# VHH binders against C4-dicarboxylate transport sensor protein DctS (dctS): the designs that were tried, part 9

Target 1, 216 residues: C4-dicarboxylate transport sensor protein DctS (dctS), of Rhodobacter capsulatus (Rhodopseudomonas capsulata) (p37739r437to652)
Amino acid sequence: TLAHELNQPLAAIASYAAGGLNLFDQPEPNLTMLRQAFEKMGAQARRAGLVIRRVQDFVKKRTPQLAALDLSEVLAEALSITAPVAREHRVKLASLIEGRIPGVQADRILIEQVLVNLIRNGVEAMAEGPRTGDDLTVRLARAGAAVTIEVMDRGPGISDAVAASLFDPFTSTKSEGMGMGLNICRSIVEMHHGSLSHGPRAGGGTVFTVTLPVPQ
Below, E stands for the ipSAE of ESMFold2; O stands for the ipSAE of OpenDDE; V2 stands for 0.75 times the mean of E and O plus 0.25 times the DockQ between their complexes.

## First folded at step 4 (VHH)

Design c2 (from n8 with H31F R103E; framework vhh_7nfr_2; at its last look DockQ between E and O 0.02; V2 from the best seeds 0.00; counts 0 for: pae E 6.1 > 2, placed apart)
Fold by OpenDDE, look of step 7:
Structure c2 (fold): chain B 216 residues (1-216), chain A 120 residues (1-120)
Amino acid sequence: as target 1 above (216 residues)
Amino acid sequence: QVQLQESGGGLVQPGGSLRLSCAASGFTFSFYSMSWVRQAPGEGREWVSSISSGGGTTYYADSVKGRFTIARDNVKNTLYLLMDSLKSDDTAVYYCAAGLYDESYEPHYWGQGTQVTVSS
């Protein structure tokens, strides 16, 4: 995911910085190594910048437009888009649509992006950590005056420590690498007057819940 | 035409308070996350604070955390920054910035800035 791609260079920067600091603390700091550390930090920062620009370019190309949207269609598309990466990591994608889902006022492309991002993040979580199962399931349901989209993975879950900064746009999470991606998702969801939350999945894993209002 | 107009800056003593406003027009304000970024003389741009499009999430730089409060009124298309316990190091031009996502690196739109000077 874009978030992962961004978190990698950021983590590297932090690592080089830590290394540099350690070098500074030595009685005879190796200036060559220090220089290299700084150079590497710079390179990684530039890489992160490129990732950000890709995201920005995507956004700049489209003015958000709200229209009546069938989320079931968007979900199908998102699953299709993420199917290859899921297969690569031996993750079985599943969808569950419970009942009749009302249309929402939403930007199709942006919501699709959110779902793709969440699914990818889930797949990656399952790939990087211990699994409690092989399925990533997306559940679509109506909840009163809202529609919920639950992306449920079987990854290692999210620790409390990571949870505290999970949506922080400026904090890199080493374990999940989803911070930057998730904050974008949250922003997109919030512009739709919805909410994005997370919690544990029964039996292990994480559930990300997108809630979108139904027009009254 | 997109416009962001900052106001509320000025001279204040250390420990004082200011309230900045940013009036937005020419775009769907509620679709955009908003940020404050400041630039001190001779220094680069420093991210100060951000607020999500719906206002449900706020972010602060460590340097201003606990002292500054970001808020927005999507009905009035206005962004606010409440600055308390101001320090000399807070002296800068403060810019309002808009982006579709919670990003401080490359906002889509920028204001012209308002000068904040903290001096005894």
Scores: ipSAE 0.019, ipTM 0.365, lowest interface PAE 5.1, mean pLDDT 85
Fold by ESMFold2, look of step 5:
Structure c2 (fold): chain B 216 residues (1-216), chain A 120 residues (1-120)
Amino acid sequence: as target 1 above (216 residues)
Amino acid sequence: QVQLQESGGGLVQPGGSLRLSCAASGFTFSFYSMSWVRQAPGEGREWVSSISSGGGTTYYADSVKGRFTIARDNVKNTLYLLMDSLKSDDTAVYYCAAGLYDESYEPHYWGQGTQVTVSS
């Protein structure tokens, strides 16, 4: 019920507030832990706000429309959409489609947005830091009962500190606009019964991997 | 500063046509799927139509399918809604929205709205 959905973030806020007061009352307060308590309280307050907004927004929303989707077509469109920003930052977009890629059950608008966001994030990472090359490659392949989409950049990679907050919905946005965050990309992929993961690219950079199931 | 500004609303008779426009600025328009959402007086918001970032995929609510056409121009950063065969039930304030408007997500940006009134 709404009460239970709100009680969880409220209880968490109360717990972090109590812990923060205990830290504050120490002879030498640990400012790092105190800051963490405030950050966690803020995150829970934002979560409660989302619950309230969902109730206030009693509306007819678009239902995701899962249908057979050719991922190679969606990838081609996503590369076309991101090509101007890649050229702006002198990033060479490439694709590699390995073998025959079976169709997946997916909403084309949602998956296109995921690919656009992942490619843009890789281009921007390569523009904002040291890079080991100018290519961003997207690889489509079948892995058993799944299809994988790997977005591989040549940027500086992901530090342990960044990895801890990578899917935070409140991560800073670029000055050119508000991109779809990685947390939303993961939610879209999970809505499609898949997963979104990341890891290092051999030779430097990051790989974001989308895994989508192949129908039974 | 992000801005979405709708225009083209007005008063029409049933069976008439209108073209709505939404001018976008302050963000990279071509990266966002776009939607039209409407709100009749005293009712909640209702999704009308969505278009993919590149414009190649469109979806419509059943209530407008076959009568409305969503389109976008990524050079001019403009979203359109061509409304034909208008009915009294189409009377509402029409908003453009950047980002998803579905079961899981709210749009990232909203416009100011433009009034469409269909009356005989």
Scores: ipSAE 0.230, ipTM 0.685, lowest interface PAE 5.2, mean pLDDT 83
Fold by ESMFold2-Fast, scan of step 4:
Order: C-alpha cells, then sequence, then structure tokens
Structure c2 (fold): chain B 216 residues (1-216), chain A 120 residues (1-120)
C-alpha cells in the first residue's frame, strides 16, 4: 500500500528526531550521534520522496482543466445528448434559465458528465416508475455566492430508505450497475468545491441540486 | 454485460500511423465520456486522451498533443484514436475506457487492450 510505504520512512524520521532531541537535551551532547541522526533523517526523507515520485511517475492520470465555463452552453449540449432517450420514453425536456448566470471555474467535460447523468437518471426514473407528469426541467439560477443547477423530474420520488443509501457505492436498484452513478457525480461536484443534494419536487418527483461557487 | 472491444493495433515503423477502434456494447455509449489509456512495458497506466459524451470536447496528454486525434461515433457505439507520427515511446497496450481516467476518478469499464508496437 502507498500509505504503508510512505508511513515507514515518515515514522523513521519521527523516531530519529525524537532520539536526536533526547541527545541534544543532554549537558554534553554526543555530536557524532546527533550527526548520524540527521544523516538518517535525510536518507529517510529522500526515500519518502522516491516513493512519492514512483507513484506519480508510474500512474499518469488526467488533470482536470478548470476554466471559465458557460453553464448555459453545457446545459444545451447535455440536453441535446439526452434528447433521443427522453423522446423514446415520452419525457419532455425543458430548461429554465433565471437571470444572468455568471461563469464558473470548472472542467467542461466533467460538468457535462454530471448533467448528462442527472438528466438520464431522471428520465429513467420517469420511464420505470409511476410518474406525476411528463416534464424534466433543468433550472439554472444564481443563489447568493453560488450558481445552482436543479434537475427536476416527475418520477416516483425517493423514499427515506433509498435516500439513506443513494450515494452509497454498494447500493443499486440495477444488479448490473448503472453507468456514471450519483456517487461519481457527487465526487465531481465536490472536486469543484460545490455540493450535490436532492429533495422532493413540488407536485411530485425529485429535484437534484448542484451548487457551484461563483469566483471571488 | 458491458463490453469494450479494441482493434487496430499492430507493428508499425517510426513516423507511421495507426487507427484504433473500440466497439462498445451493453451500456448507453452516448451517455459516457470515453478515454484512451496506455500501458508501456514495465510501466503503469498513462492517460492519453478523453472525449466528451457528445464529442464536442476533447483533451490530450501533452506527450500526444498534435499527433493523436480522438473521435467517436455515437450511432455506431464506437470510439477511435487516430495516431500519427508514431514514436518508439508510443509502444504500449492501448485500452479503451468508459469514463475519465482522472486524478479523482476511475473509469467504469475497461476494454482488454490492443498492442501497439513502434519499431524499426
Amino acid sequence: as target 1 above (216 residues)
Amino acid sequence: QVQLQESGGGLVQPGGSLRLSCAASGFTFSFYSMSWVRQAPGEGREWVSSISSGGGTTYYADSVKGRFTIARDNVKNTLYLLMDSLKSDDTAVYYCAAGLYDESYEPHYWGQGTQVTVSS
């Protein structure tokens, strides 16, 4: 494990530091042993550095690209992507943009994935269960120092039991699993210093709310 | 029952070109961002490129930018990687992945990989 491999040299450094302090506090410190303690601490620090570099160099993942993002453009693209499946299930997709939406610092591909997944989940909820209406509406609005994206479906809603495990990676109503799940949506939103929550929709259904901070 | 099946790998000389394909089945392909990830002999996995669900946004690792092009066909459920100006350092098994291979995320699904060897 990385943690174990890294903790070994860090524990050694702490141990040599404690031993060095004990020697230093003596009336006539043994300078040779103090030098050895510092040398061993330096060696362990270099070892820790090699462990970190090995992990970083061995596995090279994509770094999120944060840039000024126009959420209206991303929403339009997400609606375009989900329109065929919504049409197949007789769901009417709509958007509601309230006022001037400021740009947010975000990774375009990641936020698009969140929107597509939340819209898909809403369409599937309306297709598979009882529905209270035919529309799925996505609302963009500014709320104080944040922008909110509300994905509002007319599906059966979420029971208290399901709500308790909604973001649990070990819970699924589909035995084969789903695509990009709500857990990943939450991780993406949190990486952007935002939050993902849910609640009942007035008139029936569910609202999933993504909140993203406004820069400043 | 998700399947990602890569093809198009092979042996090519430096400066050559290859086109990799990844046929997807068992999930709604158009809902996923897709990625290409490679693993060179004795190395770990390295992210190469990603494409958004609709295909409008693409990202490339600095090592392949300008040489590789990622594309997708959502009607055919197929992901592509067009590789130009190949170098010996591009030798690796190339994996198709559903989702991003990101510092905070793992792809949902992985293909079995296709070998690309760049050698004289």
Scores: ipSAE 0.484, ipTM 0.796, lowest interface PAE 2.2, mean pLDDT 85
ESMFold2 (binder alone), look of step 5: mean pLDDT 85; pTM 0.860
OpenDDE, look of step 5: ipSAE 0.000; ipTM 0.223
ESMFold2, look of step 7: ipSAE 0.172; ipTM 0.639
ESMFold2 (binder alone), look of step 7: mean pLDDT 85; pTM 0.863

Design c3 (from n8 with S50D; framework vhh_7nfr_2; at its last look DockQ between E and O 0.01; V2 from the best seeds 0.00; counts 0 for: pae E 19.7 > 2, placed apart)
Fold by ESMFold2, look of step 7:
Structure c3 (fold): chain B 216 residues (1-216), chain A 120 residues (1-120)
Amino acid sequence: as target 1 above (216 residues)
Amino acid sequence: QVQLQESGGGLVQPGGSLRLSCAASGFTFSHYSMSWVRQAPGEGREWVSDISSGGGTTYYADSVKGRFTIARDNVKNTLYLLMDSLKSDDTAVYYCAAGLYDRSYEPHYWGQGTQVTVSS
């Protein structure tokens, strides 16, 4: 499974790091064994990168199975799926559905995955640092020939360094995340001829915006 | 038809109080974050306060923090702003707005505004 394939190199890294620290803490550290521990950690990090790249290539190459989709129903399901983790971190999930939202041509499963990943990312950001509030809000609205989905958190925001490489596979500010969810989310949205962008939320936090075209 | 109707504005002395209301209709009020936004003559818009859709989270501009209180009643579909210790700098038209801003979009719904005048 993907979890198994990724957990193996991560477990190896943890093991080599623990062994390396034990060697380093000895009165006369064996530098040859320390170098070997670092080399093996590097190799396992590269293996984890290959696993991530393979998943991204799969998503990138998949042709979406487009059908008429009611985004309000997909949003409701994504909120239901993420509600337990939000409650665990005392985050209040909210939705704003503004006006009449036309249907879009989209793969329901892939778009649901995007929304779940974006909401979970926001909940974790609010849990891991200072926050400006407890409200994570998802806004669904029509903007001309497109529908927008905005995932707005109240976390610490995105630093300039993180913003520059936010969608790279290895960019993460979280101990459990590797940033692969955001790059995958962008790939899915681009396969639907849309876009994924980000920016600051008024009053603190981050907004991720998904834009999907409306059929004519 | 979507409608936001503000009321409760007026002329008040410095140090006085006012309570603004915004009655909402034509949309599912409980799904929207709400804002109070003010605009003085010749000035840009200032976001005064926000409240989450469920009412659990509130935000205030530094200029009004500690003096203004935002609240909502999702049963009556009404947004409130309690303004205490009013100053001449609070003179403006106050607008009720539905939704949150981002870099790409303005609030989806606006009221017509209610005038607040703090006369020295």
Scores: ipSAE 0.000, ipTM 0.099, lowest interface PAE 19.7, mean pLDDT 77
Fold by ESMFold2-Fast, scan of step 4:
Structure c3 (fold): chain B 216 residues (1-216), chain A 120 residues (1-120)
Amino acid sequence: as target 1 above (216 residues)
Amino acid sequence: QVQLQESGGGLVQPGGSLRLSCAASGFTFSHYSMSWVRQAPGEGREWVSDISSGGGTTYYADSVKGRFTIARDNVKNTLYLLMDSLKSDDTAVYYCAAGLYDRSYEPHYWGQGTQVTVSS
């Protein structure tokens, strides 16, 4: 799995760091072994980088098949897919479609994956941390020349320090899978000439906003 | 209970054809993108093909493009893989999966697998 592949180099780095500290505590530290520990940590960090590049490679291998896409239909499917995990964690899924939503030119499989990943991420955030409510709401609306999809959770929110590096998989306050999932979502959305951003939700929690351009 | 049950595997000669089926139950099949994934003896899992929930979008691994066709019947809750011009390298256990598969992402549900052997 993705989590397993990322956990391996991170666990190795932690192990080499612990071993290196133990060597430092010896009266006559073995400098050759210390150098080897640092070299292995560097190699594992590079391995983690390769895992990240494979996430980006995922979208390259699947050349997007753009077609007129009904986002409300895809949203309904994504909510159906994530309903079991939401029920398991006592999260109430809701959707709000505001006004007429024009079709967008998008790859159905890839956009469905973005919605599933963002909804699952929100459910997990509410399950693992302190929550300010029990609803996760997805809002679909037109905003000027774009359509916006807002995934709004009631989890603990994101500090300013964490927000600066949220899309860096090494700067996650949640599971490793969350960081990697956000990177794949960002890559897919940007491939569609859109954007993925985040902000605080009124009343507590986080809003992840996907913006996709309205066709000509 | 979610169940994915593959069938249609078997022994076939090089250049032959097979049709794999995957019967789905316990979830809303028509809402899921579906995948075929294979695993050869002693090797890791290899993604083969994806199909969107409505069937309008399909993807294929380079190794099978032009030879395999993925299809689905949402009324019968069944996923298909039509395999033409089979090669010895296609020998593997074939799994259907609900959701996408890649080294960076796991599908939601996996089937039990069906063995395909291509040999003389």
Scores: ipSAE 0.356, ipTM 0.733, lowest interface PAE 3.4, mean pLDDT 83
Fold by OpenDDE, look of step 7:
Structure c3 (fold): chain B 216 residues (1-216), chain A 120 residues (1-120)
Amino acid sequence: as target 1 above (216 residues)
Amino acid sequence: QVQLQESGGGLVQPGGSLRLSCAASGFTFSHYSMSWVRQAPGEGREWVSDISSGGGTTYYADSVKGRFTIARDNVKNTLYLLMDSLKSDDTAVYYCAAGLYDRSYEPHYWGQGTQVTVSS
């Protein structure tokens, strides 16, 4: 994994640093060896930098394909995709489409990913902890010049402690993935000039709200 | 353990075809959009193609449109890239990626890559 690719040079740096420190602790430190250790650390740091730049280049070159998007269709697809996991955990998926939903300019793949991730996270939340109900409901509605997508679970909610790091990368306790799901979702939504927020659901649970602008 | 393993790369003549595969394990494959990216020698990584989690939507870089086809089998947890009419410029290491890069510049999952060489 990319993380592994980064961790390798970092680990090497740490190792060389430790070695260097050991050399320093000698009564007569070998300056040549110390220099080599520093050189090697530098090389590994550069390597790590290259890995990061490689990823950055990909991100920069990947331009979202924005097109008129029917969010209802995307939602339907996302629900279909997540239906199996929902069933597995005895979660009933429901959708509420309120009123006429205008089209948005968005990347279908990215938005689909956001919905799938949020729904999945909701289902998992309901599976892992006490639940206040059996339904995960997605509500699609227009809010002025924006469209809102609310993914509402009946899980245990989000504590303040968890909330503080909710969107941080690599903070998931889940065995699957690297805890990048919500962070990615936020990034995608922000890329579309929207916002992703969370809050408590009435009666228990969590609401994740995606807001996307409607073209003027 | 999360794993993406690319295969199917090799040496091919211009105008030839290759089929890449990416075997995924250790995560819920069907919940992730999948991507192919490539890196040519001395160049940065280039996005090649995306496919939605359900497979209903595909996108292609302009450089490969009409020639490459991305597909997936969610039952087999496999991503595919059919490459037709290959050109020398298609020479690169091809990577399979799961999920999307965020502002932290990391995909959710990333493979080791497979070498594709187009040469006469």
Scores: ipSAE 0.006, ipTM 0.234, lowest interface PAE 10.2, mean pLDDT 83
ESMFold2 (binder alone), look of step 7: mean pLDDT 85; pTM 0.865

Design c5 (from n8 with L100I Y105F; framework vhh_7nfr_2)
Fold by ESMFold2-Fast, scan of step 4:
Parts: structure tokens; sequence; C-alpha cells
Structure c5 (fold): chain B 216 residues (1-216), chain A 120 residues (1-120)
């Protein structure tokens, strides 16, 4: 429920405030722990703000505009948008389009945002951890009644512990306002009757796979 | 330094027209989808319109369809919103944004906003 989602960050703020007051009342207050308490309160306040925004957006919901979409064009645009951050982190962006890709019925802007988010996440994974290579490759292919988009990075991969928190709305929250991470990408893809999954990349790294149905 | 600077707001009578502009600098404007988002007094943010990086695809909120037109000039790094048949309900601060505004996604960059007031 929305009330539950809002109560979680509010309870966390109250908890950090109580802990901070206890630290403040000590004869020699630990300023490092106090700073951390305030930083965590700030993060939870931002979380509460995002929950409120979702409630407002639910009331004023933007209806997806489904149209025949050329995924290769959208991929080219997503790669263009992410090229500056890839260059900053010395990541080589590549695309592989295998065979003839049919049009899909999709919202161009929402699918573009999914691709941008997945590519940026891959670049960041390669920047933050050990790399097994310097390429991030996006593969586009048809498989029967579906089209698959595979975003393949050369980062450290995903451990079971990290996988448990991947879809936490605040795991990848950034000052740039990248939104709520992979859970929203999954929601957008599912809205299009598709799926989003992940797995290990041969040679090291992670593959995120988006599957979208083709019109019949 | 990334900057988005809106202009063209002001006071206008119902049924009037305004043209908003947004000048972009500090990033590769032509690579980004762009959006207009407004916030009325006492209300939350409302998405108004979006345009793809190349300008070939445009989207509008139901409340503004047929009245507003979004456009861009990638040579001049400028985004436009042409507003016709303005209504009192269009009164808001209008923000230029680089990227998509959605319940779940925030734009990469925001402008500072320009006030539009529609009243007699």
Amino acid sequence: as target 1 above (216 residues)
Amino acid sequence: QVQLQESGGGLVQPGGSLRLSCAASGFTFSHYSMSWVRQAPGEGREWVSSISSGGGTTYYADSVKGRFTIARDNVKNTLYLLMDSLKSDDTAVYYCAAGIYDRSFEPHYWGQGTQVTVSS
C-alpha cells in the first residue's frame, strides 16, 4: 500500500533522529556518527519525496502511447545519450543487430528510458568494480514471437546478496535523478507484455535481457 | 556546467498564446529526449509534453493535446513549447527537462522554471 511505502522512510527518519539525539547527549559526541545519521535522514526524506511523486503521478498518470517502433533506431538514440558517460569511464559502446528485426508495439520514450537506464547501469558497474574487458555491447535479435535486447557489460557480475536488493527503489538512486532503478525498468517492460531478466555474461560481467512480443 | 534556462513566460488572458523557450548548454543537447513539466500552485508536478532526440516523435498530456506544440532546434540547442488557447488551468511554473519525466524516472537535468499566469 502507498501508506506502507511512505511509513517506511518516515519510521527510518524517526529512528535516525532518536539515535542522533542519544549521540548528541553524550559527553564527547561522536561527530562522524552524527553526520552519518543526518546523511541517512536526508536519504530517507528523498525516498519519501519519491513515494509522494509516485502517488501524484498515479493520479495524473501518463498513458503509454503504443506505436510501431523500430528498436534499432531507439537503440541508436540510447547509445548516443549514454556515449558521454561511457567515454568518461573508458567504456566502449557497441551494438550487434542480428538479422531482420520486426517492429514492436511500444511507447518509444519509455523503451528509450529503459535502454538508457540499463546501459548506464552497465557503465557504472564497469567503473566501480574490476573489469574483464572494456566493451559494453547491446545485442538485438529476433527469437520466434519475440525480440530480445541484451545489454552486456564487463563488470564484476551480480552476487546473490546484491541480487536480493537489485529492485530496491533506492539501491541506484543518484543526484542526477535517474529514478528508482531496475524495478521501474521491469515495470515498463511488463507493461509492454515483455520481461526483464539478468544473468552472467560469458567471459565475465552481466547480461540484462529485455524481451518484447512481436505483433501477430 | 550544465544549464537549462527557460524564458517566454508571463501574464496572458484566457484564449491567448505564449511561446516558451529553453536554452541548453553544458551537455550534448541533440542526444537527449526533452520534456516540459509544469507545477501549479499547491499541486504536484504534471508532465506536459516530450520530444525525442531527433524531433520525430512527440507526446502530449491529454489536458494540452491540440493546444500546445513541442519543438526543438538541435543546431541552436533550444527547446520550445508553443501554447495556444490558454486556460486559467494552465497557470503554473513551467520547467524544461533533459530526459523523460515519469512517475518512476527523473530527467537528467532540470531548468529553473518560468512562470505562466493565465488570468483576466
Scores: ipSAE 0.006, ipTM 0.324, lowest interface PAE 8.8, mean pLDDT 79

Design c6 (from n8 with Y105W; framework vhh_7nfr_2; at its last look DockQ between E and O 0.01; V2 from the best seeds 0.00; counts 0 for: pae E 19.9 > 2, placed apart)
Fold by OpenDDE, look of step 5:
Structure c6 (fold): chain B 216 residues (1-216), chain A 120 residues (1-120)
Amino acid sequence: as target 1 above (216 residues)
Amino acid sequence: QVQLQESGGGLVQPGGSLRLSCAASGFTFSHYSMSWVRQAPGEGREWVSSISSGGGTTYYADSVKGRFTIARDNVKNTLYLLMDSLKSDDTAVYYCAAGLYDRSWEPHYWGQGTQVTVSS
């Protein structure tokens, strides 16, 4: 899986870092070994970058199969897929559908992937704490000529410093999580002529907002 | 316009009970964690209790644990605080706030507060 391919170089980086720290803590650190550790970390980071680019290229090259899509169905499926991980971290998933939601022209697979990724990221953020509640809520609503999907977590929020690079391939606020998923999400959403944004959630946490146009 | 309006405060004897209410409007109440915070004269703000957006999780300060109960009605857009076994030290202005009050977060919205006085 793509996740596995990305986790491998990242795990390697972590291992080299740990090794480097151990070397550093020695009374007489071997500077050659330290340099090698850093070089290896750099190499693995570049490898991870290539994997990400491959994925991005794949997404860009894939002609979306746009069809009339019921987002409520896609949401239900995404929640079902993410339910196990949510339970594992004692996160309660909730959905809120406000009003009548028009159909959108979208690729079901890609949009589902976006929702799954955003929900998973939210759950992970809540797992690492601190959290301001136990609920992750997804809100689906119509906003004029668009539909909005808000994935709202109760995690620690996103600092301004992290926000600036949030969608960069290597940006992660998680010790074990991959921020790389957000870049892919943005690409997919933009492919659908939508937008992906983030902001603070009232009471604590983060809101990721997917906006998709409604066919005129 | 966002509004939080507290009510139910007053004068009560030690050992007595009060029920505070907070009426919320101007925002989606059910999307927000809600909290009670109090401030005694000359003291800083003290967190009292919080409740999750769905009401499934509640939090209490050690000073009020076992005596106070936080609740909410998302249909009525109302937050409640049931205060039992009141003590003189519970005398304060009680504020309703949208958001979980902790060391790292400030509530997004605040009410004007309601005075609670516990005195013999």
Scores: ipSAE 0.000, ipTM 0.225, lowest interface PAE 15.7, mean pLDDT 84
Fold by ESMFold2-Fast, scan of step 4:
Structure c6 (fold): chain B 216 residues (1-216), chain A 120 residues (1-120)
Amino acid sequence: as target 1 above (216 residues)
Amino acid sequence: QVQLQESGGGLVQPGGSLRLSCAASGFTFSHYSMSWVRQAPGEGREWVSSISSGGGTTYYADSVKGRFTIARDNVKNTLYLLMDSLKSDDTAVYYCAAGLYDRSWEPHYWGQGTQVTVSS
């Protein structure tokens, strides 16, 4: 909600202010810690400003247009869109559709963008570092009340340090000029009541897993 | 350096037509969905239409369905909005945006806009 989104940076500002005042009142104030407190307050104030601007500027936002979606069609389109960049980097794109995949209620444009972004990310990871193979495989499967989409690359994997900042807004190890990345993918998937996670791929590389609920 | 440059706006009478264009640079255009958003005088931004990265799927706001058509040319890195049967309520500055979602507020993905005025 707006209140929750505003209260987070405001609470952070209040906390840094209280800590700074406590330091200021001590016999020998730590000026380095005080500077850091003010810098963090400034960052949170800018965050609050972005939240307010979003509310102020958008009277009628785009609402996700949920409809019955055939994920195999969307995957085929995403693979077609990313084929040129895969060829440029000598990555072999493959898909595995395991069993009958039920329709999901989803926004086709947003889910296609998630798949394109995850596939592009995997291709770039394989292009930049040592690779353990030359395939990038996307698997579709049903698991109980959910459908899973696994984007599996053969890149160098993800370190714990990188994993900690992987979903931060505008934090990207790959610069395309957009500053958008996994944080947007996670937001879109969560908007669909799903989840986005990652883990190591057997034999080397990374797996990004998108889970979407099956209606009823 | 993401840049979006709109053009094609102007003054038109009710019932008239206009074609807007948006030239994109600084990112891989074919990998992103694109949208048109408008802002009328004294009002907030209203989403108008979106198109999938490949161009095969299009969405429209209820206020423009049947009158507007969104299209893209991935070879030319250009987004279009074909506007038919224009009404006075369509008067607004029209912006193109990359990756506009319900949770997106990234102004650097917006061009400077192109003014559309529908009046007699």
Scores: ipSAE 0.514, ipTM 0.798, lowest interface PAE 2.1, mean pLDDT 82
Fold by ESMFold2, look of step 5:
Structure c6 (fold): chain B 216 residues (1-216), chain A 120 residues (1-120)
Amino acid sequence: as target 1 above (216 residues)
Amino acid sequence: QVQLQESGGGLVQPGGSLRLSCAASGFTFSHYSMSWVRQAPGEGREWVSSISSGGGTTYYADSVKGRFTIARDNVKNTLYLLMDSLKSDDTAVYYCAAGLYDRSWEPHYWGQGTQVTVSS
C-alpha cells in the first residue's frame, strides 16, 4: 500500500534527523557522521519521492477502471494516509457522513489519490498561514442524483488572484508541491463524470467539493 | 563491541502495563538516537518509537501513541519503553535499536529482543 511504502523512508528520515541533532550536542561534532546522516536522509527522501512519482505516473497514464465503490471506505483510507502530515502540523482531521451514501462507479485508486491530495492541500494551507481553527473536516452526503465530498479547511482561504489560476498546471501555492496538482484532480473527477469546485468555508477557510454521479 | 540488551518483557493481561529496558555498552550512548522496533510472529518489523540523543524529541507510531512512552537515561546508558493499556495486537518481540539506517531499513545496532505477550 502507499502508506506502507511511505512509512519506511519517513521512519528512516526521523531516525537520521534525531541522530544528527545528537551529533550537534558534541563539543567537537563528528562532521563525517553528520554528512553521512544528511546523505542518508536525502537518499530516503528521494526514495519517498520515487514512490509518490510512481503514483503520479500511474494516474497520468491510467484509463479509469470503474467499479462499484464505497466512498466511506475510501475516505477512511485517505484520512489514514494523511494523518501523519496532519499531526505534524497539529491539524485535527474529522469526517462527517450524512445518512446512507450510495455506491458510485469509480476507480478506487484514482479517487483515493484525489482525496489524499485535497486533504494534504488543506493541511498545508492551515500550516502556512493564519487559521480560524484547527480542524479539517471531510463531509460525505447525497445531493439528489449525486454524492458530494467536501474537504473543508480552516486556512487563510484563496485570494482572487490565486483563484483565477488555481487549476492551471503551472501554479503552486508552495515552492515544492507534493502529490498531484489540482488540475490533475479535476481531470480525474471529470473522467468519472463528476466535477471539482471550490468556495469559501463559513467562518473562514476553503471548501473543495467533489461531485460524483449516482448510477441509475 | 557494541551491545544492546533488552529486558522487562513478559506475559500480561489486556489493559496491563510493562516497562522495557535496554542497557547499552560499547559506544557513547548519549550521542545516538534510539528506537524500539517490534516483530510479531511471521510478520515484518514494525517501528514503534524513537527518541533523540538528549531526550528532547520523541516520535511514536500511530498504533501506540498515547499508550507508550519512550524515555532514556544518559547517565545509566539505558533506554526505556513504558507500555500502558496493552492490547493483544501489541504481542511481539521488541528490539532496541541505535544509529543510522541504511537502504535495508535496518538499524546499524540491534539488540537480541524481549518477548511481550498480551493474553487473557
Scores: ipSAE 0.000, ipTM 0.160, lowest interface PAE 19.9, mean pLDDT 77
ESMFold2 (binder alone), look of step 5: mean pLDDT 85; pTM 0.869

